# VH-VL binders against f9uss8: the designs that were tried, part 19

Target 1, 221 residues: f9uss8
Amino acid sequence: MVLTDIEYLLSYLEAHHVPTIKKKRHTYLTYHGLAEHYTYVLKDGIIKNSIILQDGREYNLSYIAKPDVISLLRDEVSRSTDQPFNVRIESEYATFYQVNRVAFWKYVNSTPELQNYVKNYYRKKLSENILRLQRMVMNGKKGAICAFIYSLVDLFGRKVNEGILIDFVVTNDDIAGFCGISSRSSVNRMLKELRTDGVITVKNHKFIIQDVSYLLDQIAN
Key: E = the ipSAE of ESMFold2; O = the ipSAE of ESMFold2 at other seeds; V2 = 0.75 times the mean of E and O plus 0.25 times the DockQ between their complexes.

## First folded at step 4 (VH-VL)

Design rb6 (framework fv_romlusevimab)
Fold by ESMFold2-Fast, scan of step 4:
Structure rb6 (fold): chain C 221 residues (1-221), chain A 122 residues (1-122), chain B 108 residues (1-108)
Amino acid sequence: as target 1 above (221 residues)
Amino acid sequence: QVQLVQSGSELKKPGASVKVSCKASGYTFTTYAMNWVRQAPGQGLEWMGWINTNTGNPTYAQGFTGRFVFSLDTSVSTASLQISSLKAEDTAVYYCARVEYDFWEGYDMDVWGQGTTVTVSS
Amino acid sequence: SYVLTQPPSVSVAPGKTARITCGGNNIGSKSVHWYQQKPGQAPVLVIYYDSDRPSGIPERFSGSNSGNTATLTISGVEAGDEADYYCQVWDDSTDHVVFGGGTKLTVL
């Protein structure tokens, strides 16, 4: 009966025939630091947000796998028009609404439902980032990997006979980038340890979590 | 299903050029890197490099820069190796093999082409 | 420049166990893959990620990897197992594949 805040935004964009752009796997929608005047809204697909550090390493921030605004860090009146993140496509294709940034914010400011969405968006993202930082700092490399794998349950998890299937291919390089680990071989070794301990297994290049309690124990405090 | 099929054997004279092709089928071409591996008569496997099938960017092992060029034609899911200014020492069987680059369990070459024999004879 | 060392040959009697080693500095921190090559044929992956078997590879093939040595073990060796065997790693520091020199397995 009642649309959620994001469903309200999506219905508006569809009803007004807002232009869409379609991008293929492992291409970039936009780059950190690129000057452009658009706000992107994910219509379909899976994307990864990242930044490139000064030494050339990629630091991965999040996957987005459900329709949502990619970022709200740029406001309507900011002199900076630079994109805050690299946005890479992770599904076979992803489709985005491409909205003029000033027009987007004028619409939000005139719509109470969307003002509420924006407040909830910032609150949620801030809380998620604080929790992520806490877990990464406190739990070391193995704890970081366990926390990351567990975080994939909400995005891609489904129950199968053997445990919880993470129905998405995650590369060792992506895991290294999410966990701040400099070496793919270090990631491989720790994943091998988890497999040997019966915590995870792999089928068709996807994780199956067999012991959820183990992962939770590694990220407690 | 999943297979790599290479072009036929080549007999060339020193100084000529050769192009070896490797046609992929049964999978999404751009999700696996394509490796090139050389095997001289009676010798072991020697990694020449790989090409990123999504970006087209090649990486060459030391000793295979200059005369060796990796390329792609994504419209027909084909990777190619070109060798210019052929020398007798280039006589070998050349293999293509796929690998899932930067993936857990994906550093293995699970599917190989049948090999292309290149003979350089004056 | 990372280097993998294999014995050039190993001989084993039918029905016995063959062990082929692959030496490398701290190789236990890397993932080791093993290939079987018969004369006139392309290599076939027989073990990947230290100890996993591809579909169609018999259970008598197994692998291990710790410290400075990885080992391919073939139990109940059959005449058809006679081939050249190569170990392989991915060296993340140089971003390239490294093959061992190969081991010729002779049965009988």
Scores: ipSAE 0.000, ipTM 0.451, lowest interface PAE 11.5, mean pLDDT 83

Design rb7 (framework fv_romlusevimab)
Fold by ESMFold2-Fast, scan of step 4:
Formats: structure tokens, C-alpha cells, sequence
Structure rb7 (fold): chain C 221 residues (1-221), chain A 122 residues (1-122), chain B 108 residues (1-108)
């Protein structure tokens, strides 16, 4: 039985007695611009990464809902560098390994399995961001919303009689932040249009996707 | 079939209290938020706030805190507005109106009660 | 706080087209709803989400919303269209409803 790259990392961190911290819903693990010497690894829970621009706009970058390193964008040598984004807890609780960043990179550089994890991590994140950027730039606001809703299927989707339930509450503010849309009312109007057209419905503030092909058609080049 | 039916008109003296009720029928009560809107004689529509029909939690617009209380009785699909320490300035028609919880629906109020006239005079 | 501005009155001849405006800073980024209120009656939703009609509202009613102005358009105006008309948005910054001051439509 071969461990996945992330399972290997988690077992390595446990074997080396790396401390964990636990945070409750809607508190922050770290902030964009905070000078910190840690690399965080999600052990359990759901988090949201975001940045706040100089004009006060919040841009949401990703949800992480399975164990993974939160970010590897900071270099491996400098003792302390600024965190690249805000990390907010979205599940009732989330637990993280808190690893000194320089020590983390020493582990990676001495362990072929962790080197492979890092290589695959960068490849995956680069690919995901290029595809996201392509869809956002090419498709306008409605296409961006459709692409975002579809992207939630992998993280939170499950089949129900009415279609595919997205089993997580995503607010209109979150959608606006993921799609670069100016206001909740604009998002709400477009979501209501999708509901009127029979593409999605809502139960207990959660999406149900009724017409997956429509969403994909709005994303297609 | 879908209806909001409000209680009858009230004539009260300053300092008294009044309770206006709004009974829903023809839909699942807890799937729509209930809003309260006031209209003073010859004036426009003024939003007072809303109550979450699932949780019972009220939200009041600025100017309607303190003397105004929104409440529910879900067993009879009824929302209520209580006004205490009545003033002449509270003389108005009070409306209930529903809003679907669908991403807060942009707050389009698709069904309204017929209105309850509250007159405060001495 | 966010403010919606409507003209206090609009007059139109029978069979002609009435246009009622609702002005607001960047109102085109908001979803605008329109209500009709006849004397002694509760308001009735006639247009929602800028341009959609509820079931039972005649095709003569239409809406638009762009830039700083939303417009309710009533073509082929009938005497029965005399009423007060209110525009409404949800203000994201304060999380509450904003109504316009209302426009009295008179069919002369």
C-alpha cells in the first residue's frame, strides 16, 4: 500500500512531533502581509484563502477542504517573509500543523518523497490558476459565476433526487469575491436568473445544480 | 392561494401598546422571510426590518429599535409586530410582506398583506 | 446612506407611453424592483430584477437599469394604471432595503 504525497507529509509531521493549532469558524489563521516564519498544513477542516486590495476589495482565491499545505509561495531560505493571503476558517473547527518555514524546507530538501510532493503541488496550483484565469477573462460575469458554481462540485458535491447538491453554504459575498463582481445584489440577480431558467435551485441556502450542461456551455470557449 | 392576512385596524391613545398580526397561508411559512413596512398618511413606503422565520431572529432598520418587536408563532404561521409606548408619529398603515430566502432574493417582496391601520390620537 | 430619487409626479395621455425614472449612484450594479400602489391598497410587485415581470403583469410593463438610472416603462397606458410607483433596491453596504420616494402617475 503506497501513501499519497499528502499522506506521507502528514505522517512525517506527526513522527517529528510538529505542534498543531485549532481554530474555530470565521476566525483567521493568518493575514495577508503578516510577517511570519511558519508554513501551515491543514490537518482537518475547511478554509478560505483571500486577499484585500488597496481599494478595500476582497478577492477570494480558493477553498481548501482536504488536508494540504496552505501555501508554498514564500521562499525556502529567508527567516521571515510576509504571508501572501488571509486564511479564514469555514468549518466549525480546523486543525493545522504549524511548521517553522526554514525547517519545513530542510525536511523537503532531505526527503525525495517530499520533493515529489512539492513538484506536484506547484504543477497542480499553476494549472488550476491558469484555467481559472482563462475562464474568468474570456467569459464575463455570468460565465464566471457558472464556472465557480461548477468548481464547487468536486469539493462539496453529492447527488440528490433534484440534482447535484453543493453541501456547503456559499454566501453571495463569497461568490462576488471569487468572481470579481462589485456587489451582492449583482450576484443575486444573476443567480435568480439561473434559478428561473431551471439551471439551479436552492434549499437551506445551499445550491442544487439541476442542469450541469448549461453551466458547462457558459464556460466553453 | 398564497395569502398574508393582517389583523384589523386599531385606535390607541399615546403611551398604549398595540400588536399587529400577519397570518400566512398557501405556502411553507419557514421558507420565506417576513418583512415589515410602514406608510404614514400621505407618505412613501418605509422599511422597518425583517424576521427570520426559521430561527425567529429579528433585524431592525435604524429608527425602529427599542419600541418595536417582531415575533413569530410558527404553529399557526403568524408573524407579529408589537409597538410599545405609542406616539402620534406611529400613526400609519403597517404592512407585512414575504421575501424568499433564495440568496436573499435581492429582497423582492412578491406577496403583501392588506395592511393594518394604527391610529394614535388623544 | 444610499438614496433613490424619483420624480414626484408624471402625467401621460391615454394610449401613450409613460416612463418613470429611479436615480441612484451606480444603480445599474443593483437589482431594481418596482411596486404599484393604488389608493387604499397594498403595493403590488410589477417588475423585479430590473426587467422581469411577475405572472399576471401585462406585457405593457417593462423595465431597464443601467448606469445611474433605472426606468419603469408602461406602454399603451390605461386609466387603471393610475397609481403610485416605487422603486426598491437592497443596499449591500448597510444590509437593508431602500425605497424611492414614489411617483404618482396620472392619466389625463
Amino acid sequence: as target 1 above (221 residues)
Amino acid sequence: QVQLVQSGSELKKPGASVKVSCKASGYTFTTYAMNWVRQAPGQGLEWMGWINTNTGNPTYAQGFTGRFVFSLDTSVSTASLQISSLKAEDTAVYYCARVEYDFWSGWDMDVWGQGTTVTVSS
Amino acid sequence: SYVLTQPPSVSVAPGKTARITCGGNNIGSYSVHWYQQKPGQAPVLVIYYDSDRPSGIPERFSGSNSGNTATLTISGVEAGDEADYYCQVWDDSTDHVVFGGGTKLTVL
Scores: ipSAE 0.012, ipTM 0.448, lowest interface PAE 9.1, mean pLDDT 84

Design rb8 (framework fv_romlusevimab; at its last look DockQ between E and O 0.10; V2 from the best seeds 0.00; counts 0 for: pae O 11.9 > 2, placed apart)
Fold by ESMFold2 at other seeds, look of step 5:
Structure rb8 (fold): chain C 221 residues (1-221), chain A 122 residues (1-122), chain B 108 residues (1-108)
Amino acid sequence: as target 1 above (221 residues)
Amino acid sequence: QVQLVQSGSELKKPGASVKVSCKASGYTFTTYAMNWVRQAPGQGLEWMGWINTNTGNPTYAQGFTGRFVFSLDTSVSTASLQISSLKAEDTAVYYCARVEEDFWSGYDMDVWGQGTTVTVSS
Amino acid sequence: SYVLTQPPSVSVAPGKTARITCGGNNIGSKSVHWYQQKPGQAPVLVIYYDSDRPSGIPERFSGSNSGNTATLTISGVEAGDEADYYCQVWDDSTDHVVFGGGTKLTVL
């Protein structure tokens, strides 16, 4: 049947023998400087995007848990690669296609199907950023945490007898970074409240959502 | 009344073994992992690892993977630390401390045992 | 492998404010816990999650954590506050608990 945009991109990269690299859990794929000229495409694994603030705090942007381009913020005509952007591996391993930045855009510019991928990539990114802004702006701290947990269902959710298993380990520090909450005790307190209220529980170091409607009710709309 | 009560102090010779026990009361034993923390005389706190009280699975810090064994007896809500082939450098106070078994835990140790002094001298 | 650095001692006059620092790379991204240990006694949790106090800990104890430094602050210091103070984090890259080296607070 017809390939999706990302399936087309992956097939294209394989057909052109684009090399791959493999990185371990909690190591960084650093993206900065003119000396480093690569666009990375996630082949397998889970990564977290973040920015380190000038005061040293880490602000988490997103997970990428399915094949996708890591970033298109710098293109073939960018005059500076000054974006301080951290990509940390959250799975045991992650594998990336490593494509020269100029070559990547040459592929795109010569291939209508890749142009469609890039167009849809920007639409997806814009939509995700709008939802993330709504999560942070329209909710109090509890609502932001509930919105974030709900967003994990699409990324990692799997139905089980006990509810919806989030098949991925997410730490309190990570949640604080995604929700813009500086008081980590506030995060832990609100998570413990959700646990005691029967909204979430834990099994094998992963949480299970038992009351999705509660999460939705806490999200402003 | 949440409490951790440890076994009494021990005086041992090099090469002997010791078992330090930590009995929990006032809470559901299997909902908190049990940490072991060492403090040599005049020194700071050193984390030795913990044991998951629900599964019995231990995790040992680097440097504690050999002669140190964590164990449980859930029927009496007791965690134990066994130290074999004792050396003079094992002279320390050994603490148990609980932490909530939850991947969203910040790993704060809210309740500590009173400590057990193990002295190893020839 | 993650390292927490504390000053070995801090001296403060009674009634003044003591500040005990805990340095670490990007410690602001971590939850910092603080323990008080008086001579011959077990440690006692006095601050958890950077700034929260357990039940029974006086409001004089407060905490902050940003950048590369977490700070335990004790206002209105009393002679009974004389103790060793340890900071602690969880290092998720090694699955280790990490303690700072400890700071002896002396009330003169």
Scores: ipSAE 0.005, ipTM 0.506, lowest interface PAE 11.9, mean pLDDT 85
Fold by ESMFold2-Fast, scan of step 4:
Structure rb8 (fold): chain C 221 residues (1-221), chain A 122 residues (1-122), chain B 108 residues (1-108)
Amino acid sequence: as target 1 above (221 residues)
Amino acid sequence: QVQLVQSGSELKKPGASVKVSCKASGYTFTTYAMNWVRQAPGQGLEWMGWINTNTGNPTYAQGFTGRFVFSLDTSVSTASLQISSLKAEDTAVYYCARVEEDFWSGYDMDVWGQGTTVTVSS
Amino acid sequence: SYVLTQPPSVSVAPGKTARITCGGNNIGSKSVHWYQQKPGQAPVLVIYYDSDRPSGIPERFSGSNSGNTATLTISGVEAGDEADYYCQVWDDSTDHVVFGGGTKLTVL
C-alpha cells in the first residue's frame, strides 16, 4: 500500500461525515458469519482478526495497528453479506468508520486513487498470506513461533538497550491461535527454551528480542 | 479465600533439625510455584529458592544448598522446608509465598504465608 | 549476582509525597514489584509489574521504572503507611528472585 492512498480514503470519509463507532478492549466490533451492510475502516487503535475453529479454539489471522480497511473480501453488490471473521479490540479503545458497503465500492470504482489502494491492498494481503503459509507449512512449531514473534517487529517493535521491545501484550493463547498450536503449555515451553537460549526475554508481559538473527535463521525463506 | 497457612513457631537447639510446612488453599496448588523467603531479626527479606509444584523440582539460592531441602505433598497441597544441622544464624522468620511460573510471569509474590519463627538457641 | 540498592530510610510529613528508589543495573529492562511490611506481619504486594496495583491498594500508591532506577511513589502519605518497603525483580540470567535491602518509611 502507498501511504497517500490510505490517507486519501481517510480524508474522504472524514469530509463526508461518515459515522464512527468506538469500542473498548476485548469487546468485538463484529463476528464471523454476521450479516451486515458495512465495511469498517480502522481510524485509531489495534484490532485482531480471528475465526473460531470446530474444536472451539480461536485461530488468529492478523493484527491491524494502523489505519486501514479491515477487510475487502465481501462482495460489492449485495446489500447484506456475512462478515468473514471476528474483529476484537486489542487497544484500550478502537474507533472505526462504519461505511455502507455498496456505497464504499461505488466510491472505489469511481476514484482512481482508491482503485490503486485496492490493488495494492490485495497484492500486499496475498503476499503476506503466501509468506505466512510458507512459514507455517515448512517450519515446525518452534519455527512458527519464531516467525510470529519476528512479524511483531513491524507492528510493535521499538529499539531498547537490550534489543527490540515488542510494545504490545500477547498471551500464550494468542500465540497458539496464530501458530496453529493446540496446547498453550507447548507454547509456554518453547518460549522458555528461547529465553534459555538468549533469543528472547520478557519485560512487563512484553517480548524483548535479544537475538534477531536467530529468529530469522529459524524462518524459511 | 486464597490462603497459605504455615506451621507454628519452633524453638530448637544447635544441631537439631526443623521442618516448616505451608498449606495452600483456595486455588489449584500445581499452577503456582512456591517460594521460600527468610528474614533474620531486624534484617531484610532474603530469597532462599523455590519449588515447582507441578514437577517437584527445587531451585536453591547459592547460600541455601546442602542443609536446606524443599519438598511437596501435592495430595494435601502442602510445601515444606527442612533445615538440618541448625545453627544460631538460622534464627529467622521463614515465609512461603506463591508465584506464577510461566514465561510471561514477572515472579511477583501475591500471596504470602503468615511466617514461621524458628529460634535456634542453647 | 544481581543487586538491588534501596536507601535504608526515608522520612516524610503527613499528606506529602514519599519516593522510595530501587537502583539496579539496567533495572528498566526488568519487571519491578514492591512489598509493604509492617512490624510482625508478612509482606503485602502493593505494586507489581512496575506500576500496576493489586485489588485493594489505594490509588495514591504508584510506581515507575526506567534506566537504572525504579521508584515507588506514595502521595498523600498517611500514618498507616509507616512500614518497610522492598523492591523485587526476577533475574532471568540466573533464574533467581532478587530483593532490595528494604527502606524504612517514617511519617513524621
Scores: ipSAE 0.519, ipTM 0.752, lowest interface PAE 1.4, mean pLDDT 88
Fold by ESMFold2, look of step 5:
Structure rb8 (fold): chain C 221 residues (1-221), chain A 122 residues (1-122), chain B 108 residues (1-108)
Amino acid sequence: as target 1 above (221 residues)
Amino acid sequence: QVQLVQSGSELKKPGASVKVSCKASGYTFTTYAMNWVRQAPGQGLEWMGWINTNTGNPTYAQGFTGRFVFSLDTSVSTASLQISSLKAEDTAVYYCARVEEDFWSGYDMDVWGQGTTVTVSS
Amino acid sequence: SYVLTQPPSVSVAPGKTARITCGGNNIGSKSVHWYQQKPGQAPVLVIYYDSDRPSGIPERFSGSNSGNTATLTISGVEAGDEADYYCQVWDDSTDHVVFGGGTKLTVL
């Protein structure tokens, strides 16, 4: 059977006895701007990427909810080892393969299947970042919230009788950080508007999307 | 069951200090922020501020910076309010109240402590 | 900072409907919560997010919020409803909780 490129990577790491580490909810794997000598590969769990601005504000960038490499911005020859993001565990636990950065790239450079993984990884991340930039710069606050909620469907969406359940708790503070909105109260107000328009409902602190077309219509092209 | 149980009433003289405790049970202490609310005799509810129970970072309302200190002991799920240099005007009932923070929450206080009466008298 | 205005008192005959108002500039854009406080007791949440009831609160308690006014409505008022009622919002410009001054409901 043909393995997907991530399945190949995981099998490769297992075959090479790469050690794992386990981190609990709301602890940090890495911090923005601090040196790191390891490449981490998410084995299971959910993490959130963010950055801290000079004035102390935290801006949320993305979730990783499936096995994937945390960051490949530094290769074996990079002089700077600064981490590009804060990485916080959002699930109860997350497990990571921990491999020396130089060793990881030696694996990649000697293995065509891993080279293909890396090539596809960069294409995927570039596409995701283009969509994130479009969300942030081309929308008003309501459009940004709609775009963010829609982006959660692929990550956490599950069909239920009432619509599409986003099977993950996302706080108003998290949404504010993803959408560039300064307050949780402003997010709450816009979510109230979406609820009264029949676009979403909330059950057990999770979104249920009832009108996906409305979300898409609010997002700028 | 979810409960907030506060320490007993206190009678103090001006200039003394007091520490009001609020012990949480029946839920994970660090998943809810803890608010402190004051009610002077015959008066309404006055928000004093809150403390993030995960980080220990307090936020104080206007007029409550200085003599009022929020603190935590997460090992026993307890939030505390310390008032130093007590004045007669500090005579009030002090409540703790939790806030569930999620994407829907508008900062509603769903569970309150029973209140602690602090009386400052000569 | 943000101000919530409540009438000091409201009187209602048993079995009738009480309406307690909470005024604020553009309060309709905020989430409004309501608390009941009986003498010598801690406040109890009776309405949150404008119109939702916590478990254990009778259906005769309801709420609305639009424009500059939020309203707590108690239908079929009973003697046991006699209490002080407070509205509350979060003011995100100051990151502060704001309470209204309270309304004494008298059942006569």
Scores: ipSAE 0.006, ipTM 0.501, lowest interface PAE 10.2, mean pLDDT 85
ESMFold2 (binder alone), look of step 5: mean pLDDT 94; pTM 0.962

Design rb9 (framework fv_romlusevimab)
Fold by ESMFold2-Fast, scan of step 4:
Structure rb9 (fold): chain C 221 residues (1-221), chain A 122 residues (1-122), chain B 108 residues (1-108)
Amino acid sequence: as target 1 above (221 residues)
Amino acid sequence: QVQLVQSGSELKKPGASVKVSCKASGYTFTTYAMNWVRQAPGQGLEWMGWINTNTGNPTYAQGFTGRFVFSLDTSVSTASLQISSLKAEDTAVYYCARVEYDFWSGYDMDVWGQGTTVTVSS
Amino acid sequence: SYVLTQPPSVSVAPGKTARITCGGNNIGSYSVHWYQQKPGQAPVLVIYYDSDRPSGIPERFSGSNSGNTATLTISGVEAGDEADYYCQVWDESTDHVVFGGGTKLTVL
């Protein structure tokens, strides 16, 4: 009956016949630094945002697993600016509205409901980033891994007999990139330690969190 | 169409070096690790190691350190294996095979190169 | 280092069921992949993640994995199934891929 902010945006884009594009697993929607003039809105699927650091390492920023705008960091006035992130598809397929960036901001500026969406978007993303900084940057490598695993509960968590199943496959390279750890083997060693301590286990290629309190204790100041 | 195409066969003398290349196409090169697998005549598959195609960091199996070097040229989506100071026991077919980076999934090699025969004889 | 054990050969008559085993300590906790290799050809993935089939692999191929033994099962065996078969796991503790020694399937 009552539309949420994102449901309103999706309905608006559909009503205005905004074109969609569909991308297959492990292809890229766009690249960090690519000159392009689109704003993308995830309609369906799961994606990963990342950047390549100056030393060539990949740094992973977020998963997006529910419909949302991919990024609102670029300005409203330039016709073409560099994309802020690499955007890789993580589900079998993902579907996006592809909106000219200048046109997107004209829609927002002329529509009070979309202005409210943008305001709420920035507040949400700012809050998420502050929490990530507190938990990841201040806690060292093991704390970063624990904070990252815990962050997956909100996106992919499901209660099972053994604990909380993270119903999504996460690779060691992805974890290394999310945690700023340069060594895949270092990630593997720390995950093996957590497994041996009974904190996590693995079933059908997915994490099960057996001791949530342990994860929280590792990320406390 | 996803494929891995390897360089042609090589005949070398002991003490020489050889470079085997593996060119990837039809997928984003950096999203899969590249494995190297050796098969001596009449023998089974022997895993040599892999290289992280995003970072360039190699992992070598026991027995494949020193003379064996994994490298990348990401500008042409190519992984390479260099063998220095060739010995007769290096005679084998060398395969590249891709694997998705996955601690949990057990790392299946879904696409293989056709193989490069390296023969070391005097 | 982790070790996978396969019988060196298995013989089966056409139309019967072949079973190729892969033994490993607690192998049921690993994901097992199976490759078919015909003479002069590169290996082909025929089963991945214990029991899944890649596109193009006939339904006659199936897999299982529990306890200390993984099994590749080929029902209604055809002459074209003659090949060497290899099992494979990834040992996460060492970050190393482990292959079995291979099994030569002969269809008589």
Scores: ipSAE 0.014, ipTM 0.456, lowest interface PAE 8.5, mean pLDDT 84

